VH-VL binders against q8eqq3. Designs and how they scored, part 2

Target 1, 246 residues: q8eqq3
Amino acid sequence: MKIHIMIAEDERLAREELMYLLQQENDIILCPSAENGDQLLNLYQEYNPNVIFLDIHMPGINGIEVAKKIRNEFEDKDIIIIFTTAYESYGVQAFEIQATDYLLKPFSEERFKIAMNRIRKTLSTKKVRKPKVDKLVVNLDEKMMVIDPNQIGFAAREGRTVKIHFISNEVIETKMNLKELEEKLSGFPFYRPHRSYLVNMDCIKEITPWFNGAYNLVIKDLAESTIPVSRTAAKGLFDALQGVHH
Below, E stands for the ipSAE of ESMFold2; O stands for the ipSAE of OpenDDE; V2 stands for 0.75 times the mean of E and O plus 0.25 times the DockQ between their complexes.

## First folded at step 1 (VH-VL)

Design A4 (framework fv_amivantamab_arm2)
Fold by ESMFold2-Fast, scan of step 1:
Structure A4 (fold): chain C 246 residues (1-246), chain A 121 residues (1-121), chain B 107 residues (1-107)
Amino acid sequence: as target 1 above (246 residues)
Amino acid sequence: QVQLVQSGAEVKKPGASVKVSCETSGYTFTSYGISWVRQAPGHGLEWMGWISAYNGNTNYAQKLQGRVTMTTDTSTSTAYMELRSLRSDDTAVYYCARGEYYYGSGSFDYWGQGTLVTVSS
Amino acid sequence: DIQMTQSPSSVSASVGDRVTITCRASQDISSYLAWFQHKPGKAPKLLIYAASSLQSGVPSRFSGSGSGTDFTLTISSLQPEDFATYYCQQYNSYPLTFGQGTRLEIK
């Protein structure tokens, strides 16, 4: 879920402005930045980012040449490219090399947010072919919330209610009980590791043995949440994750 | 000239919350950001997060996301850091430090004196 | 997260000595590295920023060098007030991370 982003930008102020904007996002990891095209090509191969923000005007190999090398020589069609430029006349070239967007300097938050939305939509397309129900609708008093189940890390029973924890660390509270939630999510890879928890198996980062046959799960969320696994649920969990032990 | 003055030491029980203040003077508050850095006894420095006094944007260390909140009060040129659900391993000296507002600069040129927060039962 | 590793963990030196402390980043941070001096009971003090730029008011015996992943802090002629713990810190990407510290001790 984390989007790995790399910047190539020779001008310090432009690079730092872009880093500032990116660092305000919760779902990204910023790779080391490049100050020229040759450095970017080396770092790109080492870090394999999802997205490159690429300045067109750099000394040496320029951003257009870098993008063409990535698309044609490395045959990489999956990397998302966003051009940055001080000049409006580059839209045609960006289109020809299949760039997702371009940003005009100086960067505006409005244009940046549009570019980020396009990046997320492009990356989300890869999940559309999964043969399961797309959305979860949860009734909250005074409103209904439409939820992407892939954004749920886990749900926990707390007192009389259930709290749904998103990987973004956002939490919503519902009167729906944990069994009802499990049934609504039956098309998704959710598992009951404990009487009081429902976990998204795609969001499990680590499984740590405790003692006396007990385990803890660490979730791929911003807080690195830990969830207990009951002894009775442990066998089923490993079978569900591996799919080999029936 | 530039000065950052933090609130006094706190003793808290596990599960409680603590809110540390950092009152600034000697510069234009809204032109800079404030980072919070802590040091547990016998350990090194650990960055907790950053807030822009210009626009209120924040960025928190992932380990603390959901437990920490940083705010500013422009009328008093004061930054605040609140840490919730305290654990014994949150016992540390907490520092505020000034950085550039554009990119959360790590070149922290002025620091508060530190606030000792002790978490014990 | 970018891991910052300092060496040595401690060094014993005499007044007048040349002292070198190294810092290694787990990935390229360009020149976005700062060095801090930390004394017991006091706040950390910025010595060097942008790998090699001396902070205003810091004595010229302190110098920084390096880029990419390998960095050094040098004290050319150690003074009594220089005995402290020194930390490197990257500010290329979030979260900002510090080295574990190098303790400079009297021999």
Scores: ipSAE 0.000, ipTM 0.396, lowest interface PAE 14.8, mean pLDDT 81

Design A5 (framework fv_amivantamab_arm2; at its last look DockQ between E and O 0.13; V2 from the best seeds 0.00; counts 0 for: pae E 11.8 > 2, placed apart)
Fold by ESMFold2-Fast, scan of step 1:
Structure A5 (fold): chain C 246 residues (1-246), chain A 119 residues (1-119), chain B 107 residues (1-107)
Amino acid sequence: as target 1 above (246 residues)
Amino acid sequence: QVQLVQSGAEVKKPGASVKVSCETSGYTFTSYGISWVRQAPGHGLEWMGWISAYSGNTNYAQKLQGRVTMTTDTSTSTAYMELRSLRSDDTAVYYCARDWGELLYFDYWGQGTLVTVSS
Amino acid sequence: DIQMTQSPSSVSASVGDRVTITCRASQGISSWLAWFQHKPGKAPKLLIYAASSLQSGVPSRFSGSGSGTDFTLTISSLQPEDFATYYCQQANSFPYTFGQGTRLEIK
């Protein structure tokens, strides 16, 4: 599971410093950054991040107002908010809107790591509180199989059926189509590189250029399988793998 | 309960200095800043400066021309404002107020200290 | 320094009236503006912070709006205890500066 993080910061150097610190972490995907509150509210709705690093002093609506809109008007109590400020304290207003932490500018690596630990602890607590485990149930001819999606390397359509290839090299066959499988896996990092394939992005080992803007990819531990990436799917795949915009 | 309690009224001659105290209670002193604001008779509110109780960083109004010094004593949760080279136009009620620096939340104020500068 | 100008300098009104006071900054201050009520012999009282956020314990008849350079304080239905001097204050940058004040008096 990757943590999707968004930054709102009007000062370019402060924004780039946060991006640098976040890029040192291996479990994070950066969403496009905002330079003001209005832009953040638009991007927040589009990208649905887990965490926002939110500058208090921005042009237009300020960070406190942004956080209030998220908590009260959008009724989002689950998003984690970390305020950034040039001052040592941000007072009871930030706590009243349920901010998890704050960072002082210029950002110290030590304080940043403390904030990251609080983020991870908060997300772990939310996972423990969830009553339903994220599993995939697949109907086979004589039985139903309960699958951990993280164990899937890819799925491929073969005739009227879909074969699900596990990183263990086990293969199962289901009459579920790829669109239905994709919908059931929507909470996991799966991507459609081709009309006949669904791939676990966390398991991609290599991507090699092909003819006419197409690519081939190889899955970790399933190196004997070569999966095509169509021209139309290529840009979306690279965008999804990087998750960062400038 | 949050309280800011200021020292009593002062009468000073021109050229003297005055030091006003602001003793706080009911909150974590080092989590907030203290601003000082004055009001001369017949005039509006005038911001004098700010101090962080956490870092000791200060920012003073340039109009005071280096005549003001703000300090804190964390052991007694007390802020101080010293104004030197007093002039007759420094006659005013001086207030301390709790704030968060740039966030501006002057939610608790001292009762005010009247400083009269006369010969 | 950022200059804050209020208008009007004084206003006469009756209980039940809707009163508006405006504040203009000499340069953009985003939403970093507060409104205070001040009565003789008392410390100033915070009404609105961050241009539009109502301070805890302040009656809902008070509201603030605006951003950038132009701001408004509104009292939707004036009460006897509302007769006072009102000040705007910018918190965008040091030094913090107040408007000259608007005196709200009985008509």
Scores: ipSAE 0.006, ipTM 0.402, lowest interface PAE 13.6, mean pLDDT 81
Fold by ESMFold2, look of step 2:
Structure A5 (fold): chain C 246 residues (1-246), chain A 119 residues (1-119), chain B 107 residues (1-107)
Amino acid sequence: as target 1 above (246 residues)
Amino acid sequence: QVQLVQSGAEVKKPGASVKVSCETSGYTFTSYGISWVRQAPGHGLEWMGWISAYSGNTNYAQKLQGRVTMTTDTSTSTAYMELRSLRSDDTAVYYCARDWGELLYFDYWGQGTLVTVSS
Amino acid sequence: DIQMTQSPSSVSASVGDRVTITCRASQGISSWLAWFQHKPGKAPKLLIYAASSLQSGVPSRFSGSGSGTDFTLTISSLQPEDFATYYCQQANSFPYTFGQGTRLEIK
């Protein structure tokens, strides 16, 4: 999915150069930029970026204090912080904040590409590195089944039970309801397009329009299954598929 | 225990040079910079210059350009400051101090080295 | 160069007094300012960094405030060990410059 990046830089020329470099990347969505530390904290809370490029020397709350607040008061351990500065970077305070990289001004394309590579690697490893194997365990009448969530195409409610449809065309029944299943799949890209369905957004193959702003979904390798998207869920589905941008 | 230990006091004649050492311990030498600061009798603190223990890059106070050289020896975690063409107004206590690199704060200091320039 | 101007040049005070020392930068330095305590025969000691952050091991009676060009160091209840010379220092850019010092003396 796309990387949401926010810039905090008070000097217009430096901000515009960094924005230009970022806009050359095709996997990036730029959040509104900040010109001081207080503005950054407001925008950060509103837009929830994956990455902040943070000028150490900003007016108001300086960049180090901003990073401390994000790590300690907001307890955000996952956000990637790239400090920008006019000076050679090292020091104990910066590493305690767990900054991913430093980028010297004026920005060089070489150092920028290196920083972007580190960002991408960090984001990819966070999605893969879990404390233990991320499998879904479901109770069936006669056994417990260990399921890879990535193999689930969708789940559909049928009375008191839910059918889990795998992209292999296998189907199992579980006594979990869709709400419980959705909770256990927290952290995986599942969406409720309809009150009776839960869909794996990574497995959506086709989206076809239907009357009055509704849609139908087709899941990869499940050609006989058509999943309704209610009119009220359609906006949320498209927003989720395209990230947080407008 | 971060520690900076400087060489002993020196008495020099005008025109001579002095080289003060600053041996560091208790931290990763190449992760921090070293600044040199002096205080002449009856005066405040004066920043002399800085050296990166990582890159070897230096910045010297304009007043001392051409007379000062700062170096490091990574194998011994030691910084050096050499001041040449000494004058009587170079009489001072000379300090080395660790800085935070980009954060630029002097959190640990050497004990000081008195250099007296007298005829 | 960024000039740092301290005021007053000296202060005479008694144990238990509140003491305030000010520091002015010749241009904006955001919060990139440190305060040092310096006693004769000793190395300077870092008290405050980033204008208001207390260095580890420094008593809480010391506090710093300010941003931009105007900064203060406050000692809320003076102790006998606090008699010293105090320096501000900008950490915004090379060259790192110090204020001229404020001597705090026992009355």
Scores: ipSAE 0.006, ipTM 0.421, lowest interface PAE 11.8, mean pLDDT 81
Fold by OpenDDE, look of step 2:
Structure A5 (fold): chain C 246 residues (1-246), chain A 119 residues (1-119), chain B 107 residues (1-107)
Amino acid sequence: as target 1 above (246 residues)
Amino acid sequence: QVQLVQSGAEVKKPGASVKVSCETSGYTFTSYGISWVRQAPGHGLEWMGWISAYSGNTNYAQKLQGRVTMTTDTSTSTAYMELRSLRSDDTAVYYCARDWGELLYFDYWGQGTLVTVSS
Amino acid sequence: DIQMTQSPSSVSASVGDRVTITCRASQGISSWLAWFQHKPGKAPKLLIYAASSLQSGVPSRFSGSGSGTDFTLTISSLQPEDFATYYCQQANSFPYTFGQGTRLEIK
């Protein structure tokens, strides 16, 4: 199960660095980032992440106050909070809000790994919260369909149209092209293994070698659909599956 | 105990540069920042800028951009503030202060350094 | 920039008096406000941090209150050594900014 992590950081460089580090982990999904406390609170309610990396020093509402709001007002005791700071941490405040850990900026990889281990350990002992999922709205003829991206196995270009294939083997046709669909599914684990396909990586059951460095994906749909992976897309797919981002 | 000790008074000509030092002791230097604050005669306190002794990140007051440089030496636990292209209105007492950063207060201060700019 | 406005600019009081100084921020700064005491020839001294936290070693007659944009420093019973200039300072965001100061003089 993937850990949904959200970052609140007003400093661009720090935010990017932390994003980079997190992207190296293969068991996380990075939620949209916040640049301030208010934005975090809004995004928190929308995405319901498992973990928040929270900068203490942000314009407006500070990180400590944000954490208190999450704990007290939202009554969320399960959220894991990792504070980020450029200065020596103050343990009392962290204790009061039951923060799991804190990281000094600039981030060290080693220290970050320790924090990740603590996160994982904590989650292993607690019931993992299910993040809220944004819905995809697709125009179908004279009606609009609301789609759960998690129910999508893959999308394929078939002729002049794109068909969305659900795990249930249901298929719908959309006027969107694959690029548009990919953009709409940003934040979800979708990959383009082929120019004509968009696959939900969480629905990949098996990867089988094909000729000339190509592969085939077996999808966890009822039909166990086979999706081609082009030679050029193969390396990127493996990296993505392992949480490596370039 | 935490101590911040600044360099001595300076007398400079207009156009010259001054570099004030702030030697710290009694705490982990790299766990905090240093802010510099000055007070011109007859005026209030003015924040000049901040430097993180950990990350080296800096933030300077806009009015001093291009003329001020803050640095740290972790080996000596010393912070430096250089002000260039000095003007008469730069005459002031300059203070360094330990900046907690995340707690956002200046809890310990140097004794101050008088910088006089006169022709 | 966040402007900090103190009131009054000056106040005359007697020993034993209750003194109140106000600081207003041009925008919300949560609780990231500090109060300093400054005497001539001396370095500023931190009195209150985080709007209401008393710095170690500071007499209990000093207290701070407020959140958001309006803050107050209170001296419950003025002592002879309290005559000085007082400054509020926001540390919510860069650039840090001070109030213009409040001169507390003996009546």
Scores: ipSAE 0.015, ipTM 0.537, lowest interface PAE 7.2, mean pLDDT 87
ESMFold2 (binder alone), look of step 2: mean pLDDT 91; pTM 0.916

Design A6 (framework fv_amivantamab_arm2; at its last look DockQ between E and O 0.01; V2 from the best seeds 0.00; counts 0 for: pae E 15.7 > 2, placed apart)
Fold by ESMFold2-Fast, scan of step 1:
Structure A6 (fold): chain C 246 residues (1-246), chain A 121 residues (1-121), chain B 107 residues (1-107)
Amino acid sequence: as target 1 above (246 residues)
Amino acid sequence: QVQLVQSGAEVKKPGASVKVSCETSGYTFTSYGISWVRQAPGHGLEWMGWISAYNGNTNYAQKLQGRVTMTTDTSTSTAYMELRSLRSDDTAVYYCARTPYSYGFYYFDYWGQGTLVTVSS
Amino acid sequence: DIQMTQSPSSVSASVGDRVTITCRASQSISSYLAWFQHKPGKAPKLLIYAASSLQSGVPSRFSGSGSGTDFTLTISSLQPEDFATYYCQQSYSTPYTFGQGTRLEIK
């Protein structure tokens, strides 16, 4: 499971330090970051993250008031809130809002690891929340492309590179491997039917049986491409399509 | 000065319910949580759960889920713990304790005097 | 649940002695540990929180140390009023769990 995390922090250095710490974790996906409370509330509604790291002192609506809005007006008791602050005297207010943890700036790796363990423990006992990430950033040689994952039909390994096939029939080539791409797309309904393929389950048109429990599948508007489904991946694919997740 | 004063001892029959009160003074009631901890004779301390006096949100020990209810009355700065379907092994001294949150640390800094609940036939 | 194990279960000591009580968690709890003193007929009293922070009003002869899974409470020069049962408690995750207690007795 991937944990979708959003940061609200108006100071660039503090935001970058927290992003650095989070990027060292292998089960984290970062949502777009907010620089103030109003922006966070908009992004929170759009992306529905699992966790918010929330600076108490931001321009406009402060972090305490943001958390109160989330808990009381939006009636969201399931989202995990971690407060960040340079000042030691706000712990009582954090308790009032049922924050999972509190981090003092500058961030220590020890305190951060405690917060991450509390997050993982809390998530393992709660129903899985459905986060959403709108865009995927792919590094192409000397540029980055911002792509809409909903427009991806499938990706395939071809030699040393991975080709991403859009339902528009456009194709881009990246040096990112399929495992890395799968991780970046974990908020979207993508599945690995074969070691050399990653498919958008929302775009599957047909699945036909083959030999020894294997299958072939075809993506909508990309009928020229037949994608193999291995015997070992087949059951998981059918379970995922029918709404059963591992 | 911070004080937590609990209701008096109770004797109940198996299957009955008990409701213990914890009246607080000397601090802003809605800024802290209240935890409930019990100790059966000859046994150690057992945490039962806590309640936020700010919004009434609760977190109960899983073995008591479905039998325990914690509530607050902000107008009297009082917390309550009700335990239902009492068994003989619920015989214990029940404590309330103020639960601050400081730098990520939840701890129990001030305690009530305890309420003995005896469950006997 | 996180299991807290104290050792020894009981210790006999004389006034003026240095006493150490240990507490072991079944998994890492960082510094999310408190120590309590409990006397018959009284409520438990907080001594130490955050593994090493002395609660206001508690004598300086009490000290706590440790992190992760292994923690120690030390009384540097035992006084008559210190004979009691001592409990450790983790607040890393719910349910918050206590050790079984260490009874400090007159030798």
Scores: ipSAE 0.006, ipTM 0.447, lowest interface PAE 11.7, mean pLDDT 83
Fold by ESMFold2, look of step 2:
Structure A6 (fold): chain C 246 residues (1-246), chain A 121 residues (1-121), chain B 107 residues (1-107)
Amino acid sequence: as target 1 above (246 residues)
Amino acid sequence: QVQLVQSGAEVKKPGASVKVSCETSGYTFTSYGISWVRQAPGHGLEWMGWISAYNGNTNYAQKLQGRVTMTTDTSTSTAYMELRSLRSDDTAVYYCARTPYSYGFYYFDYWGQGTLVTVSS
Amino acid sequence: DIQMTQSPSSVSASVGDRVTITCRASQSISSYLAWFQHKPGKAPKLLIYAASSLQSGVPSRFSGSGSGTDFTLTISSLQPEDFATYYCQQSYSTPYTFGQGTRLEIK
């Protein structure tokens, strides 16, 4: 009957502006607000809101990552997510997460009413299913490249850029850092053996000991490349290769 | 001015493949998806699938799974649909259509002119 | 798959007439429905999305209504350029199926 709405926004003035707009609606109950992603996840579990207004750019975990956790880890297909941001370019990501709407800051009454109308329609219906990913798209300087993750042997940071080495011996450069690349490959068997490397575990051909409890890796068809495994990463590598997860 | 221009008509034999192109202009290619829809003679419209021009993610109609491949080339702002193992009942006009991400709905605001593919022995 | 059934399959009408076309879904699709106009030799044109929202540039004589399983497209005063085939389409779940079409013919 009443729509329970939670706000996740770290900027006080933006949060208060949104609360003001929501209070003009006669079918709304406001839950306690969150100022970061971790707080949101805790409050979400306690209050079970119908709707979350979620800032994409929050300290720590960003709003896109929070939305994915809610959808996938908590398996809440029915929660309505409205992203808020100062930048229009995030519309594609909102679509891919099955967000109901996308509000630009500063909030306008017109755009807010459109979002509320969609919230009400969605609460009476089932959300559209999201497609499953089979390929990876990687951002380059002036284009996006469609990549089969199984063709990647390893990626390495070399100076200011990250180079992706394919098992075909082709190499491309990307502006993504290794953390971003690792996140996009989280469903595939990639591992960080060293702060400057990301390796496809399915492509490891040889592992050889090195000084002080470290190791070197040789990748299939990339025999001139040796990839270091730090002492601190070695246990995790062997655990992952044996199918053990802690 | 948003425009989608498709490749020309094709005549194919059963068992062959066809690849239809859809060259776009007048908008930012990576900001929208591309859907493919076909219409057999005497029949209605049939949705074939969808591809994101941003990340290459696809969603194919289940009955076409395994026979269809959709791709994009961002350097030319062009989408492609390839249909393999053609049968006589694949004879149709094939359309590409732009799919906005707004509102979480899958609707088609601008369409190509259509490409007739005829499959005959 | 969600079956979309349109009624009637064809209608003959005169300029100025009020025309109503219905679309029924085999299960609830809430308001995830669009209406398209299609003329021979031309690309389809989006008229209505989200069951009742007019697409930009579509004349106000077109209107959509309905929710759940039963939807209606109405043309309040038929114009010569409105003679075409009309399709509904659900976007609730894949495959995003179309109705079989309704031919609107000049009487």
Scores: ipSAE 0.000, ipTM 0.392, lowest interface PAE 15.7, mean pLDDT 80
Fold by OpenDDE, look of step 2:
Structure A6 (fold): chain C 246 residues (1-246), chain A 121 residues (1-121), chain B 107 residues (1-107)
Amino acid sequence: as target 1 above (246 residues)
Amino acid sequence: QVQLVQSGAEVKKPGASVKVSCETSGYTFTSYGISWVRQAPGHGLEWMGWISAYNGNTNYAQKLQGRVTMTTDTSTSTAYMELRSLRSDDTAVYYCARTPYSYGFYYFDYWGQGTLVTVSS
Amino acid sequence: DIQMTQSPSSVSASVGDRVTITCRASQSISSYLAWFQHKPGKAPKLLIYAASSLQSGVPSRFSGSGSGTDFTLTISSLQPEDFATYYCQQSYSTPYTFGQGTRLEIK
């Protein structure tokens, strides 16, 4: 089972560092990150992560306050909270919130690994929360389309636009780029097998060898669409399909 | 003990590029960032940007966007700062500094000895 | 950009004196202020971070105070090795900026 982790960090560089560390773990799905407490609370409700890495010092409401809201207002006793900044003065408060661990910045890889082990241990003893399956909202000219990510087979860049292909063979066009789409689909099993494609891994029917170490994916859509896998993306795809993150 | 040792003085012509190195020791290189700060003669200290030794992510001062590149070599625990299209006003002592992040802010706790870069015709 | 202004630009003092240097930010920077000591030909040295936290290894005669826009570095009893230039630096927002420096000279 994959662990859904969300980061709240106002400093871009620190946030990216933590993201990098987390991406090295093979049992993690990284949810969209928050840049402040309010954003975290909104995203929390939307994605329902298992774990939150929470910076204590953020603009607006601080991390401790956010944690209190999650515990008390949202009545979530199961979410694992890791504080990414630990000031000695917050120790008592953190205890009251039942934080699982504290990571000092800058992060050490060793300390991060220890925290991850604690997370895993905690989850093994607790009921794992299932993330909320949220809908994808795509702007289509004068209207908005509500899309179930599970109905998406793949997305492809065609020219200056991205086309979303549904398993029903329906196709819609969006002004979003693939990176934006990938970010919005964070928490869902999507992979970038090629610079021009984003694939729902649950919709992969088969993988066929191609030339020069490349592969093709056959999708479980009505058309059985074929999608290229670049050589550089091949290893990562296989690992992802097997539950290993590279 | 934490040490940052920079490369030697450089003399460059206008339009040329310079690459300054900062060799670090005494700590886990990948657990910190590296910032670069310069001081032109008769001027104050100017922050140039920083780089994460984790993943190489950078943050450059807007003034230097397009001309500066910061890199790291984890195998040698060395940071590099390249400045291109040099001008006379780039003449300065350049410093690297270890950059931790704690309690909601970045700071510079250990500095290199500085590298003088002179740009002259 | 946030401007940092130090006062005075230079100060003459004797060994044993109490010395005070001030730094003012153009806007509130909370406690995101550091103080550095810089001697010619040497690496700058961090003295104070987070406005009042003493860096490890720095003598206790150094202290920082203030929040918001006004900050102070104090040397309680000046020692011979303390003659140098001192800088304040804000880490509230990028680009990080420094004061113009205060040169502490022997009287």
Scores: ipSAE 0.000, ipTM 0.496, lowest interface PAE 14.4, mean pLDDT 87
ESMFold2 (binder alone), look of step 2: mean pLDDT 91; pTM 0.918

